VHH binders against Probable 2-keto-3-deoxyxylonate dehydratase (xacE). Designs and how they scored, part 4

Target 1, 289 residues: Probable 2-keto-3-deoxyxylonate dehydratase (xacE), of Haloferax volcanii (d4gp28)
Amino acid sequence: MHYHQLAVSGERRLTASRDSTTYDLTSADADLRTFGDLARVASIARTSVDRLAAELTEDADVVDDAFVDRHATVPVDAEEIWAAGVTYQISEQAREEESSMPDMYFDVYDADRPEVFFKATPSRTVEPGDAIGVRGDSEWDVPEPELGIVLRRGEIVGYTVGNDVSSRSIEGENPLYLPQAKVYDRCCSIGPCVVTPEDVEDPHELEMSMTIERDGEVIYDDATNTSEMVRSCDELVSYFTRHNTVPELAVILTGTSLVPEQPFDLQEGDHVDITIEGIGTLSNSVTTV

## First folded at step 1 (VHH)

Design d02 (framework vhh_7d4b_2)
Fold by ESMFold2-Fast, scan of step 1:
Formats: structure tokens, sequence, C-alpha cells
Structure d02 (fold): chain B 289 residues (1-289), chain A 121 residues (1-121)
């Protein structure tokens, strides 16, 4: 099932979509307003999220896709969003050849410890349809389309699409500036929905694409597959959760091989669409922060 | 040493087809995403098409989508660009390029010498 969180006239609502029909689960049980509510009840009842939702659809109102799109918010209330980098395939032979890539990326690629870093709080996270940010002090900015892992108490409960918006110029200045390059106002977006593991047979076999539009013209169009990830979702979750205090709900963005190269620069007024097979499309405009 | 050699360019009439090839050597071809760029006189180089290391994912510029097809043969260390329904605006030097990935971005660390495609009526 695909789960959306909505904001309708100051009220939060949770919907579930299956076989071209969307159900307002909050109409069946007023205590189910967020994906977190549903995941909690399923856990306590020792059942799957999808099974619980299916039982509720019998008493739920049907809503149209246009209604969901108009009212969609972030699909999960993640207290923390974390991200991973250097997770997609790099040839070991590349380190022996001339390359523009810094040696430290090859060191991380081969290491047991992956690159995992803090990305966003809810105050820095942008909902579908709203504007992601580029820093006013940055000279080169890019979107980074990524598969997002949705966690409850450190356990995988679903997947979503995410955008790890980044300042490449600040990142390239000094490794110690990575936090400033990655964490800032409107630096992250997630959505449009959460898809449970039952609907994602293998999270490492999903097509991911991104288009960027400027002044009504498509200026970027690229695709990859999560099969190119050399780090597993389970491994990334393991490194996030070990020796850490894990919040009730979190998202880990899993990295990407899709980033526009120079001279591309993400600009105010651009529109970014990121699509992952079986999940959906995360759409955002761009503003300067 | 990485080497990329393009071939298959030429002069062709509008509406015709042309197939470009890129022969790669000096690296493990099957481990890298590859792409085709083009550069027309007075314009900057633009990405035309890209292909993942396995060939399972492809991407195309809007201007060529539905007309061009990128493919690869990892057993032959060769990438192809099948160009159908060619238009005068497709006239450019076409470059084969090898992607390098670092901290979430692809960079072309190697470019071929290029092959000229001219679409003239």
Amino acid sequence: as target 1 above (289 residues)
Amino acid sequence: QVQLVESGGGVVQPGRSLRLSCAASGFTFSSYAMGWYRQAPGKQRELVASISSSGGSTNYADSVKGRFTISRDNSKNTMYLQMNSLKPEDTAVYYCAKYTYGSGYREYDYWGQGTQVTVSS
C-alpha cells in the first residue's frame, strides 16, 4: 500500500492507496492520523501495517487522487533525517587512474564504515509541492535524488523518495564544511508517500529518475537503479542505530549516483521531480534561503 | 590509462539514422556508468544520454527522447548511441564520457576525442 499524510482544514488525515483506490483511514478510526499511528498500532497488535490498513478500508471513505495531491504533506513525521553518501558503485580500478574524485571517497567506498551523517530536522524539511532551498552564500548547488528508508525505533517500516539538497561549492572547500553544505534551511524534502516493504520486493532493484525544469524547459533528465548501491539498506540502518539514541521515527536517505555535473547550478525558480519505481514522484520548486 | 574512442559520425540527411560507437579501454568498463554528450558551434556541451553500469537504467535529454537509444555491450567494452529521425539541430560533435561518482555527484573524468555528426538537407 501507499500511505499519504494530509493536512485538511487544520486536521491531519492518513490515506492508504491500493489497486487505484485511495481510502481515508482517519474516517474509519479518528485515532489514526499519521503513518506513525498506524505503524505503532500494527506493532502492538503484532500484525503488518498493510493488513491493519486493509481491515480499516471496509469502513473508510474513498477519496480521489486530486484531493490527496492538494493536501499532501511530508508522509512521515521523522524526528530526524539522516543521509548516506558514497553508496553507489565505484570501480576499485578508478583509484589507480587519473580522476577528479578526491582520494577520501575511495577510502570510504572500501571501508567497513560507510559515510552516514545527520541531514535534517522537521523544521528544515520541505513537503511535496513546496520549495527546497539553495544557500545564498553557495556558488554551486545540486539536488540529490535518493531512496529513503523509513524507520520506527530503528526498524524498517517503509520506503519513500528523498532529496538531499547540497552545496557542492561549500562541500568542496573543506571536508569540515560538510555539515554546512548539507544542513541548512529547506535542505531536504521527502515524499510523496511511504510504501511498505510488502510493496517493495527488493529495495535494491528500483529505477530512480530525476528531471529538472527551468523557464518551462527540461534542462536535466537522468536515471539510475538502486541495484548500483554497494551498501545495503540493512547495513546503513545498522550504522545509524548502533551506539546511538534512535528516535521513534527517522528516515535515512541512501545516497545517489544521479547529480548534475558542472556547469549545472540549481537556481531559484527551478522545478525538480524525482521518481522511484513503485513509490511515486517527489516534486519541489526551488528558492534561495 | 583510460581511453575512449568514438566512431560512426558523418554527414546525413534529415530523417535518416546514424549509430555511434564508443570503444573503451584502461578501466573495468562494466563497473562504470557512461554517457554521450554533444557540443554544437557556439554552445556548451550538453548531456544527450546516459546509461548505468549494468545497462538497466537509461536517461535522455528531452530534445532526443523517443528518437535516440543508448545501449552498451559490457563483453565488448563498447557503448552505442542509435540516432533515429535526425534533425538539423542534432548537428554537433558527439563525445563519449566515463562517469566518476563522489559524494553524491557524477563527474566526467574522461572524454573521448569526439565524432562529428552533421545533419544537412
Scores: ipSAE 0.000, ipTM 0.122, lowest interface PAE 17.2, mean pLDDT 85

Design d03 (framework vhh_7d4b_2)
Fold by ESMFold2-Fast, scan of step 1:
Structure d03 (fold): chain B 289 residues (1-289), chain A 121 residues (1-121)
Amino acid sequence: as target 1 above (289 residues)
Amino acid sequence: QVQLVESGGGVVQPGRSLRLSCAASGFTFSSYAMGWYRQAPGKQRELVASISSSGGSTNYADSVKGRFTISRDNSKNTMYLQMNSLKPEDTAVYYCAAYDYVWGSYRYDYWGQGTQVTVSS
């Protein structure tokens, strides 16, 4: 199932979609208003999220997709969003040039320890359809389309689409500026929904694409597959959770090979669409922060 | 702005030598890995040789190993390709390129305009 979180006239609602029908689960039980609520109840009942949702659909109101799109918020209340980098296969050409890469990047690519870093709090994360941010002090900015892993108490409960928006000019000035290049106002977006492991099954066999529009014209269009990821989702979760304080709900963005190269620069007024097979499309406009 | 300017190309007979130079400006040269690419008529662009930012590591295409030598002088912001025992199949436009690999992708694929090398048969 695909789960959306909605905000309707000051009220939070949780919907579940299956076979072209969307159900308002909050209409079946007023205490189920977030994906976190549903995941918690499923855990207590020793059942799957999808099995519990299927039972609730028997008493739930049906809503249309346009209603969901108008009221959609972030699909999960992640207390922390983390991200991983250097996780996708280096191209065959880049492999032949591996001696030309700075040692630190090559070392991380083949090391036991992956790159994992803090990305966002809820206050820095924007909703589907809202504006992602580019820093006013940055000269080169890019979207980074990524598969997101949804965790409850460190265990995988679903997947989503994410955007690890970044200042490449600040990142390129010095490795010590990575936090400022990655963490700022409106630096992250997740959505449009959470899809359970039962529906994804293999998170390493998903097509991922991104298009960017400027002034009504497509200026970027490319695709990759999560099969190119050389780090497993389980491995990234293991490194995040070990020796750490794990929040109730978290998301880990898993990295990407789709990063536009110079002379591309993300600008105010651009529109970004990121699509992952079996999950959906995360859409955002762009503003300067 | 970044500029990469190739020089040293020309027409030579088989078995002769040429030395290509790439003069770089507009970026911190010593922080970038560099490479030489070539493109022959009707073929895709291919990597010929690459060199790490410090000059401590080099890599070569199998077709040129033992014949070509890549080097750099960071004090002069210049990269070189010494081409020995040239063959007709080495005829191509040769391009200088600079790479900065950040995370999972290259940052700044800077390219020169290319220099023609013709080995007459």
Scores: ipSAE 0.000, ipTM 0.170, lowest interface PAE 14.9, mean pLDDT 85

Design d04 (framework vhh_7d4b_2)
Fold by ESMFold2-Fast, scan of step 1:
Structure d04 (fold): chain B 289 residues (1-289), chain A 121 residues (1-121)
Amino acid sequence: as target 1 above (289 residues)
Amino acid sequence: QVQLVESGGGVVQPGRSLRLSCAASGSIFSIYAMGWYRQAPGKQRELVASITSSGRSTNYADSVKGRFTISRDNSKNTMYLQMNSLKPEDTAVYYCAALYSYGYWSEYDYWGQGTQVTVSS
């Protein structure tokens, strides 16, 4: 099932979609308003999220897809969003080319320890349809389309689409500036929904594409497959959770090979669409922060 | 997409009853939450009652609780408001409305033309 979180006139609602029908689960039980609520109840009841949702659909109102699109927010309330880098071969090559420290980036690609870093809090995360940010002090900015892993207490409960918006110019100045290049206002978006593992047969066999429009014209259009990841989702989760305090809900963005090369620079007024097979399309405009 | 037509209004004495009906045209009535609003001259529209698309949950304004009952029949694309123990202050034009999501009155997508209810004291 695909799960959306909505904000409607100051209230939160959880919807579930199956076989072209979308159900408002909050209409069936007013205590179920977030994906986290549903995941918690499923865990306590020793059942799957999808099985619990299927039972609730009998008492749930049906809603229109256009209504969902108008009111969609982040599909999960992740206390922390983390991200991985240098997980696709082409991403390594692009980063090395733009770095004054090529050996550092090459070493990470072949190392046991992957690049995993903190990315965003809820206050820095942008909902579907809203504006992602580029730093006012940055000279070169890019979207980074990524498969997101949704975790509850360190266990995989679903997948989503994410955008690891980044300042490549700040990152390229010095490796120690990575946190400032990656973490800032509106630096991240996730959506449009969470899809459970039952509906994603293999997270390493998904087509991922991105288009970018400027002034009504497509200026970027490319695709990859998550089969090109050299790191597994389980491996990334393992490195995130080991020796760490795991929040109730988290998302890990898994990296990408789809990064526009220089001279591309993400600009205010651009529109970014990221699509992952079986999940959906995450759409954002761009603003300067 | 949805067109709403109210009926059943009229003039009635205090303490009597009326039943309003709202008939919907359009292919997707069953997916909409429905509500009744009323507006007295010179006043803002006020929510009277609402019902979820399934009909399993209802909500009422405090001024009508215990006196009014909302119901719907999705097989007939029709919603009803049973108004008992009518009072002069219930005098208003009554509008039916359709909303994608239950409980969010400001986001009603479709409105009927209204039906007049007058309670003469």
Scores: ipSAE 0.000, ipTM 0.108, lowest interface PAE 21.5, mean pLDDT 85

Design d05 (from d04 with A98T L99Y S101K Y102D G103S Y104S W105G S106Y E107Y; framework vhh_7d4b_2)
Fold by ESMFold2-Fast, scan of step 1:
Structure d05 (fold): chain B 289 residues (1-289), chain A 121 residues (1-121)
Amino acid sequence: as target 1 above (289 residues)
Amino acid sequence: QVQLVESGGGVVQPGRSLRLSCAASGSIFSIYAMGWYRQAPGKQRELVASITSSGRSTNYADSVKGRFTISRDNSKNTMYLQMNSLKPEDTAVYYCATYYKDSSGYYYDYWGQGTQVTVSS
C-alpha cells in the first residue's frame, strides 16, 4: 500500500492506496492520523501495517487522487533524517580519476564502514510541492535523488523518495565542511508517500529517475537503478542504529548515482521531479536560503 | 590551498588560433583532473574540455571536438587549451577548474578568475 499524510482544514489525515483506490483511514478511526500512528498500532497488535490498513478500508471513505495531491504533506514525521554517500557503483571514468585523488575520498567506497551522516530535522525538511533550498553563500548546488528507508525504532517499516540537496562548492573546499554543505534551511525533501516492504519486493531493483526544468525547458533527464547500490539497505540501517540512540521515526536516504555533471548548478526557479518505481514522484521548486 | 590563474585570452578574427594556459599554485596539480569551462553572455557555464591527472585521457564537448586540444605539463603545474579554427560562437569567458566527480557526488572544485576570448571579424 501507498500511505499519504494530508493536512485538510487544519486536521491531519492518513490515506492508504491499493490498486486504483485511495481510502481515508482517518474516517474509519479518528485516532489514526499519521503513518506513525498506524505503524505503532500494527507493532502493538503484532500485525503488518498493510494488514491493519486493509481492515480499516472496510469502514473508510474513498477519496480522489486529486484530493490527495492537493492536501499532501511529508508522508512520515521523521524526528531525524540521515543520509548515506558513496553507496553506488563508481564508473570506470570515476575509477580512473580516483587513482589521482587523495585516498581518503574513495577509501569509503571499499571500506566496511559506509559514509552515514545526519541530514535534517523536520524544521529543515520541505513538503512535496514546496521549495527546496540552495545556500546563498554557495556557488554550485545539486539535487541528489535517493531511495529513503523509513524506520520505526530502527526497523524498516517502509520506503519513500528523498532529495539530499547539497552544496558541492562548500563540500569541495574541505572535507570538514561536509556538515555545512549538507545541513541547512530547506536542505531536504521526502515524499510523496511511504510504501511498505510488502509492496517493494526488493529495494535493490527499482528504477530511479530525475528531471530538472528551467524556464519551461528540461535541462536534465537521467535514470539509474537501485541495483547499482553496492551497500544494502540492511547494512546502512545497521551502521545507523549501532552504538546510537535512534528516534521513534527516522528516515535514511541511501545515496545516488544521479548527480548532474559540471557545469550544471541548481538555481532559484528550477523544478525538480524525482521518480522511484513503485513509490511515486517527489516534486519541488527551488529557492535561495 | 589551490589557486588557478588563466592567461592567453584576447581578441582574434574567425579561423585564427589562441592558446590558453592555466597555472596552478599550491603544489597539488599532479593529483587533480582539470578542465576548461566557458560562459558566454546570457548562457550557462559549460565544460569544453577535460583532462585526467596523468594526462592519459581527454574529453571534449561536441561543439569543440576536432578544433580544441587540452594538454598538461605536471612538471610546470600548467594546463593548456589549444583553440584552432575559432568561430564567433566560441566568444566567452574561459575558466580553468579542477575537475573530479564520482557517481556518489564527491567533488573537488577550484576555479580561476577567467580569461576573455572574443572572436570577431
Scores: ipSAE 0.000, ipTM 0.150, lowest interface PAE 15.6, mean pLDDT 84

Design d06 (framework vhh_7d4b_2)
Fold by ESMFold2-Fast, scan of step 1:
Structure d06 (fold): chain B 289 residues (1-289), chain A 120 residues (1-120)
Amino acid sequence: as target 1 above (289 residues)
Amino acid sequence: QVQLVESGGGVVQPGRSLRLSCAASGSIFSIYAMGWYRQAPGKQRELVASITSSGRSTNYADSVKGRFTISRDNSKNTMYLQMNSLKPEDTAVYYCAARPYYSGYDLEYWGQGTQVTVSS
């Protein structure tokens, strides 16, 4: 099933979509307003999220896709969003060209320990349809389209699309500037929905594409497949959760090989669409922060 | 916007049945929650029955529970009220009402009403 979280006149609502029909689960039970609520109840009842949602559809109102698109927010209330890097073969080469220490990236690619870093809080995360940010002090900025892993108490409960917006120029100045290159206002977006593992047979065999439009013209259009990941989703989750305090809800962005080459620079007024097979399209405009 | 037209009202004897229909035209009937209201002479308008947009959940006033059945056919943009075992106290003008899910209570659409009279 595909789950969306909505904000409607100050009220939060949870929808579930199957067989081209979208149901407002909050209309069936007013206490179910977020994906986290549904996941919690399913866990307590010792059932799957999809099985619980299917039962609730019997009592739920049907809503139109246009209504969902108009009111969509982040699809999960992740207390923390983390990200992984150097997880695709091509991304290693791109990072080397921009780093003052290229050998560092080869070391990580070959190592047991992956690159995993903190990315965003809810206050830095942008909902579908809203504007992602580029830093006013950055000379080269890119979107980074990524498969997102949705976790409840460290266990995979779903997948989403994410954008790990980054300052490549700040990152390239010095590895110690990675946090400033990755963490800032509007630096991250997730959406449009959460898809349960039952609808994603293999997270390592999904097509991922990105288009960027400027002044009504497509200036970037490329695709990859999550089969190019050299790190497994389970491995990244394992490194995130071990020896750490894990929030109830978290998202891990899994990296990307889709790196727009120079002279591309993400600019205010651009529009970014990221699509992952079986999940959907995450769309954002761009603003300067 | 939705326009509603009721039909099926009339005069019947106590213990008989009537079926009311509400045909909707305009936009997106399938996402509207719907209901039947009635207004008896000298009384306020009251909810008789309601149905969710999917048609899977229904609610009834205690006075009609077990006698009336609400249903909808989204493929035909039509809602129905099957009224069995009618009583003189059921005499009223019956109104079809629809509200868009997304608007809550801000935009309720009402039909013109259809008279139901239960008398000897």
Scores: ipSAE 0.000, ipTM 0.100, lowest interface PAE 22.1, mean pLDDT 85

Design d07 (framework vhh_7d4b_2)
Fold by ESMFold2-Fast, scan of step 1:
Structure d07 (fold): chain B 289 residues (1-289), chain A 121 residues (1-121)
Amino acid sequence: as target 1 above (289 residues)
Amino acid sequence: QVQLVESGGGVVQPGRSLRLSCAASGFTFRSYGMGWYRQAPGKQRELVASISYSGSSTNYADSVKGRFTISRDNSKNTMYLQMNSLKPEDTAVYYCAAGYFYSGSYEPDYWGQGTQVTVSS
């Protein structure tokens, strides 16, 4: 199933889509308003999220997909979003060219330990349709389209689309500036929905594409496949959860090979669409923070 | 307990105005589309006007378009119908209803008890 979280006239609502029909689960039970609520109840009842949702659809109102798209918010209330880098071969080459210490990126690519870093809190995360941020003190910025892994208490409960918005100029000045290059106001977006593992046969066989428009013209259009990841989703989850405090809900962004090359620079007024096969399209405008 | 309570009905002369109010309780008013239905003696109940959750979308029956205005105040859990240029054919019991508003479609789940509007002669 595909799960959307909506904001409608100040109220949160949870919808579930199955067989081209979308159900308002909150209409079946007013206490089920978030994906986290549904996942928690499923866990307590010792059933799957999809089985619980299927039972709720019997008492749920049907809603239009256009209504869902118009009111969609972040699809999961992740207390923390983390991210991985140097997980695709093309990404390694791009980072190596930007770095004042290129050897370190090859070392990470070949190492047992992957690059895993803290990315965002809810206060830094932008919903579908809203504006992602570029730093006012940055000279070169890019969107980074990524498969997101949705976790509850460290266990995979779904997948989403994410955007690991980054300052490449700050990152390229010095590896110690990575936190400032990656973590700032509006630095991250996730959406449009959460798709359960039952609907994703293999998270390493998904087409991923990105289109960027400026002044009504397409200035970037490219695609990749998650099969190009040299790190597995399970490996990234393992490195995130080991020796760490794991929040109730988290998202891990898995990296990308799909990075616009110089002289591209993400600018205020741009529009970014990221699509992952079987999940959907995450759309954002761009603002300066 | 869901309650929809209409007020503002009465007897008026042709060409005059009335404002109906519907006070809602027992459910999350902001999450529901709202509408006004009417039923004239010997006729079927008909949708007169509807308004979406946010108030951004409205729909009117052709017979009242340009004369009636629907509005809502989510901070007061109240919906209104401003009825101008009233005609004898507007005489009916007016019912407040709450339901889901889907892309211009309105499906009522809850009903008020109705308020009588009589336009003389």
Scores: ipSAE 0.000, ipTM 0.102, lowest interface PAE 21.0, mean pLDDT 86

Design d08 (from d07 with A98K G99P Y100W F101Y S103G G104S S105D E107T P108Y; framework vhh_7d4b_2)
Fold by ESMFold2-Fast, scan of step 1:
Structure d08 (fold): chain B 289 residues (1-289), chain A 121 residues (1-121)
Amino acid sequence: as target 1 above (289 residues)
Amino acid sequence: QVQLVESGGGVVQPGRSLRLSCAASGFTFRSYGMGWYRQAPGKQRELVASISYSGSSTNYADSVKGRFTISRDNSKNTMYLQMNSLKPEDTAVYYCAKPWYYGSDYTYDYWGQGTQVTVSS
């Protein structure tokens, strides 16, 4: 099932979509207002999220997709969003030009330990349809379309689409500036929904595409596949959770190979659409922060 | 912020030598590999030589191998290209470049303004 969190007239509502029908689960049980609520109840009852939702659909109101799209917020209340980098396959040409690469890039690519870093709090994360941010002190910015892993207490409960918006110019100035290049106001977006593992047979066989529009023209349109990931979702989760205290709800963005090359620079007024097969499209405008 | 400034180009006769310099600022030069590209009139840019961040590893295009030597001085934030036995085919604008690697992509994200090298017959 596909789960959306909505904000409607000051109320939070949780919807579940299956077979082209969307149900307002909060209309069936007023205690179920977030994906976290549903996941918690399923865990306590020792059942799957989808089975619990299916029982609730019998008493739930049906809503149309336009209503969901209009009122959609972040699909999960992640206390922390983390991200991984250098997780996709390096081209044969880039590998052959090893001497021109930063040694730290190859060290991480070839190492057992992946690049994993803190990305965002809820206050830095924007919802579907809202504006992602580019830093006013940055000279080169890019969207980074990524599969997101949704975790409850360190266990995978679903997947979503994410955008790891980044200042490449600040990141390129000094390795110690990575946190400032990655963590800032409106630096992250997730959505449009959470899809449970039952609906994602293999998270490593999903087409991912991104389109960017500027002044009504498509200026970027490209695609990749999560099969290009050389790091597994389970491996990334393992490195995040080991030796760490994990929050109740978290998201890990899994990296990407799909980044516009120079001279592209993300600009205020751009529109970014990221689509992952079986999940949906995360859409955002761009503003300067 | 990032600036790359090339110097050392000029007009020379075939068989002679030139040394190009690239002064880098606005980033941690010692942490990045660097490269030299060239572009002749009406041709695509081509990678001529590249060097690792430490200077211990270098690569050259087949057309310049044995004639050109790339080097760097991390204490001066400067990269060099020593060009020996110059040929008319080496005539081009030479660009200093800082690479950027992301996933499977290898691109140069910063370019200097270039320095002209002309080898007259």
Scores: ipSAE 0.000, ipTM 0.266, lowest interface PAE 14.9, mean pLDDT 86

Design d09 (framework vhh_7d4b_2)
Fold by ESMFold2-Fast, scan of step 1:
Structure d09 (fold): chain B 289 residues (1-289), chain A 122 residues (1-122)
Amino acid sequence: as target 1 above (289 residues)
Amino acid sequence: QVQLVESGGGVVQPGRSLRLSCAASGFTFRSYGMGWYRQAPGKQRELVASISYSGSSTNYADSVKGRFTISRDNSKNTMYLQMNSLKPEDTAVYYCAASEYILTGYYRSDYWGQGTQVTVSS
């Protein structure tokens, strides 16, 4: 099932979609308004999220896709969003470079410890259809399309699409500027929905694509597959949760190989669409922050 | 250390062609994205063309699209810029640059050549 969180006339609503039909689960039970609510009840009842949702659809109102699109917000209320890097395959030539002139990024690729960093709070995360941000003090900015892992108390409860928007120029100035390059106003988006593990047979075999449109023309169009990821989702979750305080709800963005190269820079007025097989399309415009 | 040496600059009349070369040493050339920047008097350096480490992707500034072609020969550790239909506005010092493609965020460390002068005069 695909779960969307909506804001309708100041009210939060949770929908579930299966077999081309979308159900307003909140119409069946007014206490179930967020994905977090549903995941909590399923956990207490020792049942799956999808089984609980299926039972609720028997009494739920049906809504159309246009209604969902108009009212969609972030699909999960993650207290913290974290991200991983250096998670996709590197070329044979990059391996030779590592052997002759090792740098910290190639060292991390082969290390036991992956790159895992804090990315966003709810105040820095934008919903589907809203504007992602580029820093006013940045000279080179890019979107980073990524599979997102949705966690409840450190356990995988679903997957989503994410965008790890980044300042390449600030990151390039000094490795110690990574936090400023990654964490800022509107630096992250997630959506459009959460898909449960029951509907994602293998998170490492999903097509991921991104298009960028400027002034009505497609200026970027590329794709990869999560099979290129050399770090497992379970491994990244393990490193995030170990020796850490784990929030009730979190998202981990898993990295990407799809980043537009120079001279591309993300500009105000651009439109970014990121699609992951079996999940959907996360769409955002771009603004300067 | 990284060294980039440009050649092929000169003085030409409008409408003519020049081919710039950049010979690279001190790094694994095949692993680096390459680009040509230019700087005219009193202006900032601008990127005019770039090519990915594999050669499969190229990008051009709007002012040179359709006139300039970037290419690379990884067997010779050399990058080229074929400049056709040159205009007086193309007059600048042209710099070769190398950027290491870093998977984690495409972080790049720019390395620069000394530059080669291109003058288009009628």
Scores: ipSAE 0.000, ipTM 0.139, lowest interface PAE 17.9, mean pLDDT 85

Design d10 (framework vhh_7d4b_2)
Fold by ESMFold2-Fast, scan of step 1:
Structure d10 (fold): chain B 289 residues (1-289), chain A 122 residues (1-122)
Amino acid sequence: as target 1 above (289 residues)
Amino acid sequence: QVQLVESGGGVVQPGRSLRLSCAASGFTFRSYGMGWYRQAPGKQRELVASISYSGSSTNYADSVKGRFTISRDNSKNTMYLQMNSLKPEDTAVYYCATYGYSSEWRYAYDYWGQGTQVTVSS
């Protein structure tokens, strides 16, 4: 099932979609308003999220997709969003480069310890259909389309689409500027929904694509597959959770191989669509922060 | 494909100036941070100066701060190192190289020039 969180006239509502029918689960039980609520109840009842939702659909109102799209918010209330980098296959050319320069970046690709960093709080996270941000002090910015892992108490409860919006110019100045390049206002988006593991049997076999439109023209269109990830979702979760205090709900963005090259620069007024097979399309406009 | 070609090295007296140039081809130069490195006989290579993709941010080793200025011209795919008040201890082979994260990959390709000799002696 695909789960959406809505905001309707000051009320939070949780919907579940299956076979092109969308059910308002909050109409069946007024205490179920978020994906976190549903996941908590399923855990206490020792049942799956999808099984609980299926029982609730018997008493739930049906709503149309236009209603969901109009009212959609972030699909999960992640207290923290973290991200991973250097997780996709690196070309043979990059690895075989003849040089005496320290291979600090390639060391991470080959190391046991992956690149894992803090990405966003809810205050920095943009909902589907709203504007992602580019820093006003940045000279080159890119979207980074990524599979997102949804965690409850460190356990995988679902998947979503994410955008790890980044200042490449600030990142390229010095590795110590990574936090400023990655963490800022409107630096992250997740959505459009959460899909449970039952509907995503193998998170490492999903097509992921991104298109960017400027002034009515498609200026970027490319695709990859999560099979190109050389780090597993379980491995990334393990490194995030070990020796750490994990929040009730978190998202880990898993990295990407899809980054537009210069002369591309993400600009105010651009539109970004990221699609992951079996999950859906995360759409955002762009604004300067 | 990829080439970094240094020029402008030579022999100078202490207190004089040299300007090094690095001409880049075969990659998207404006996407990469760049740096100047040097290696003196019997020493390891050290970073002398680095410059961001746009040229708005620069960093220098303490030994050259206030004397050397790094710059770039992205329209010409060229990086420069203006070396003022040269000292005998600045004698080394100077290399231009990529520095920092790449737009094409999550981190820099490790591209190096062949080096240009700078000798400061009387």
Scores: ipSAE 0.000, ipTM 0.209, lowest interface PAE 10.9, mean pLDDT 86

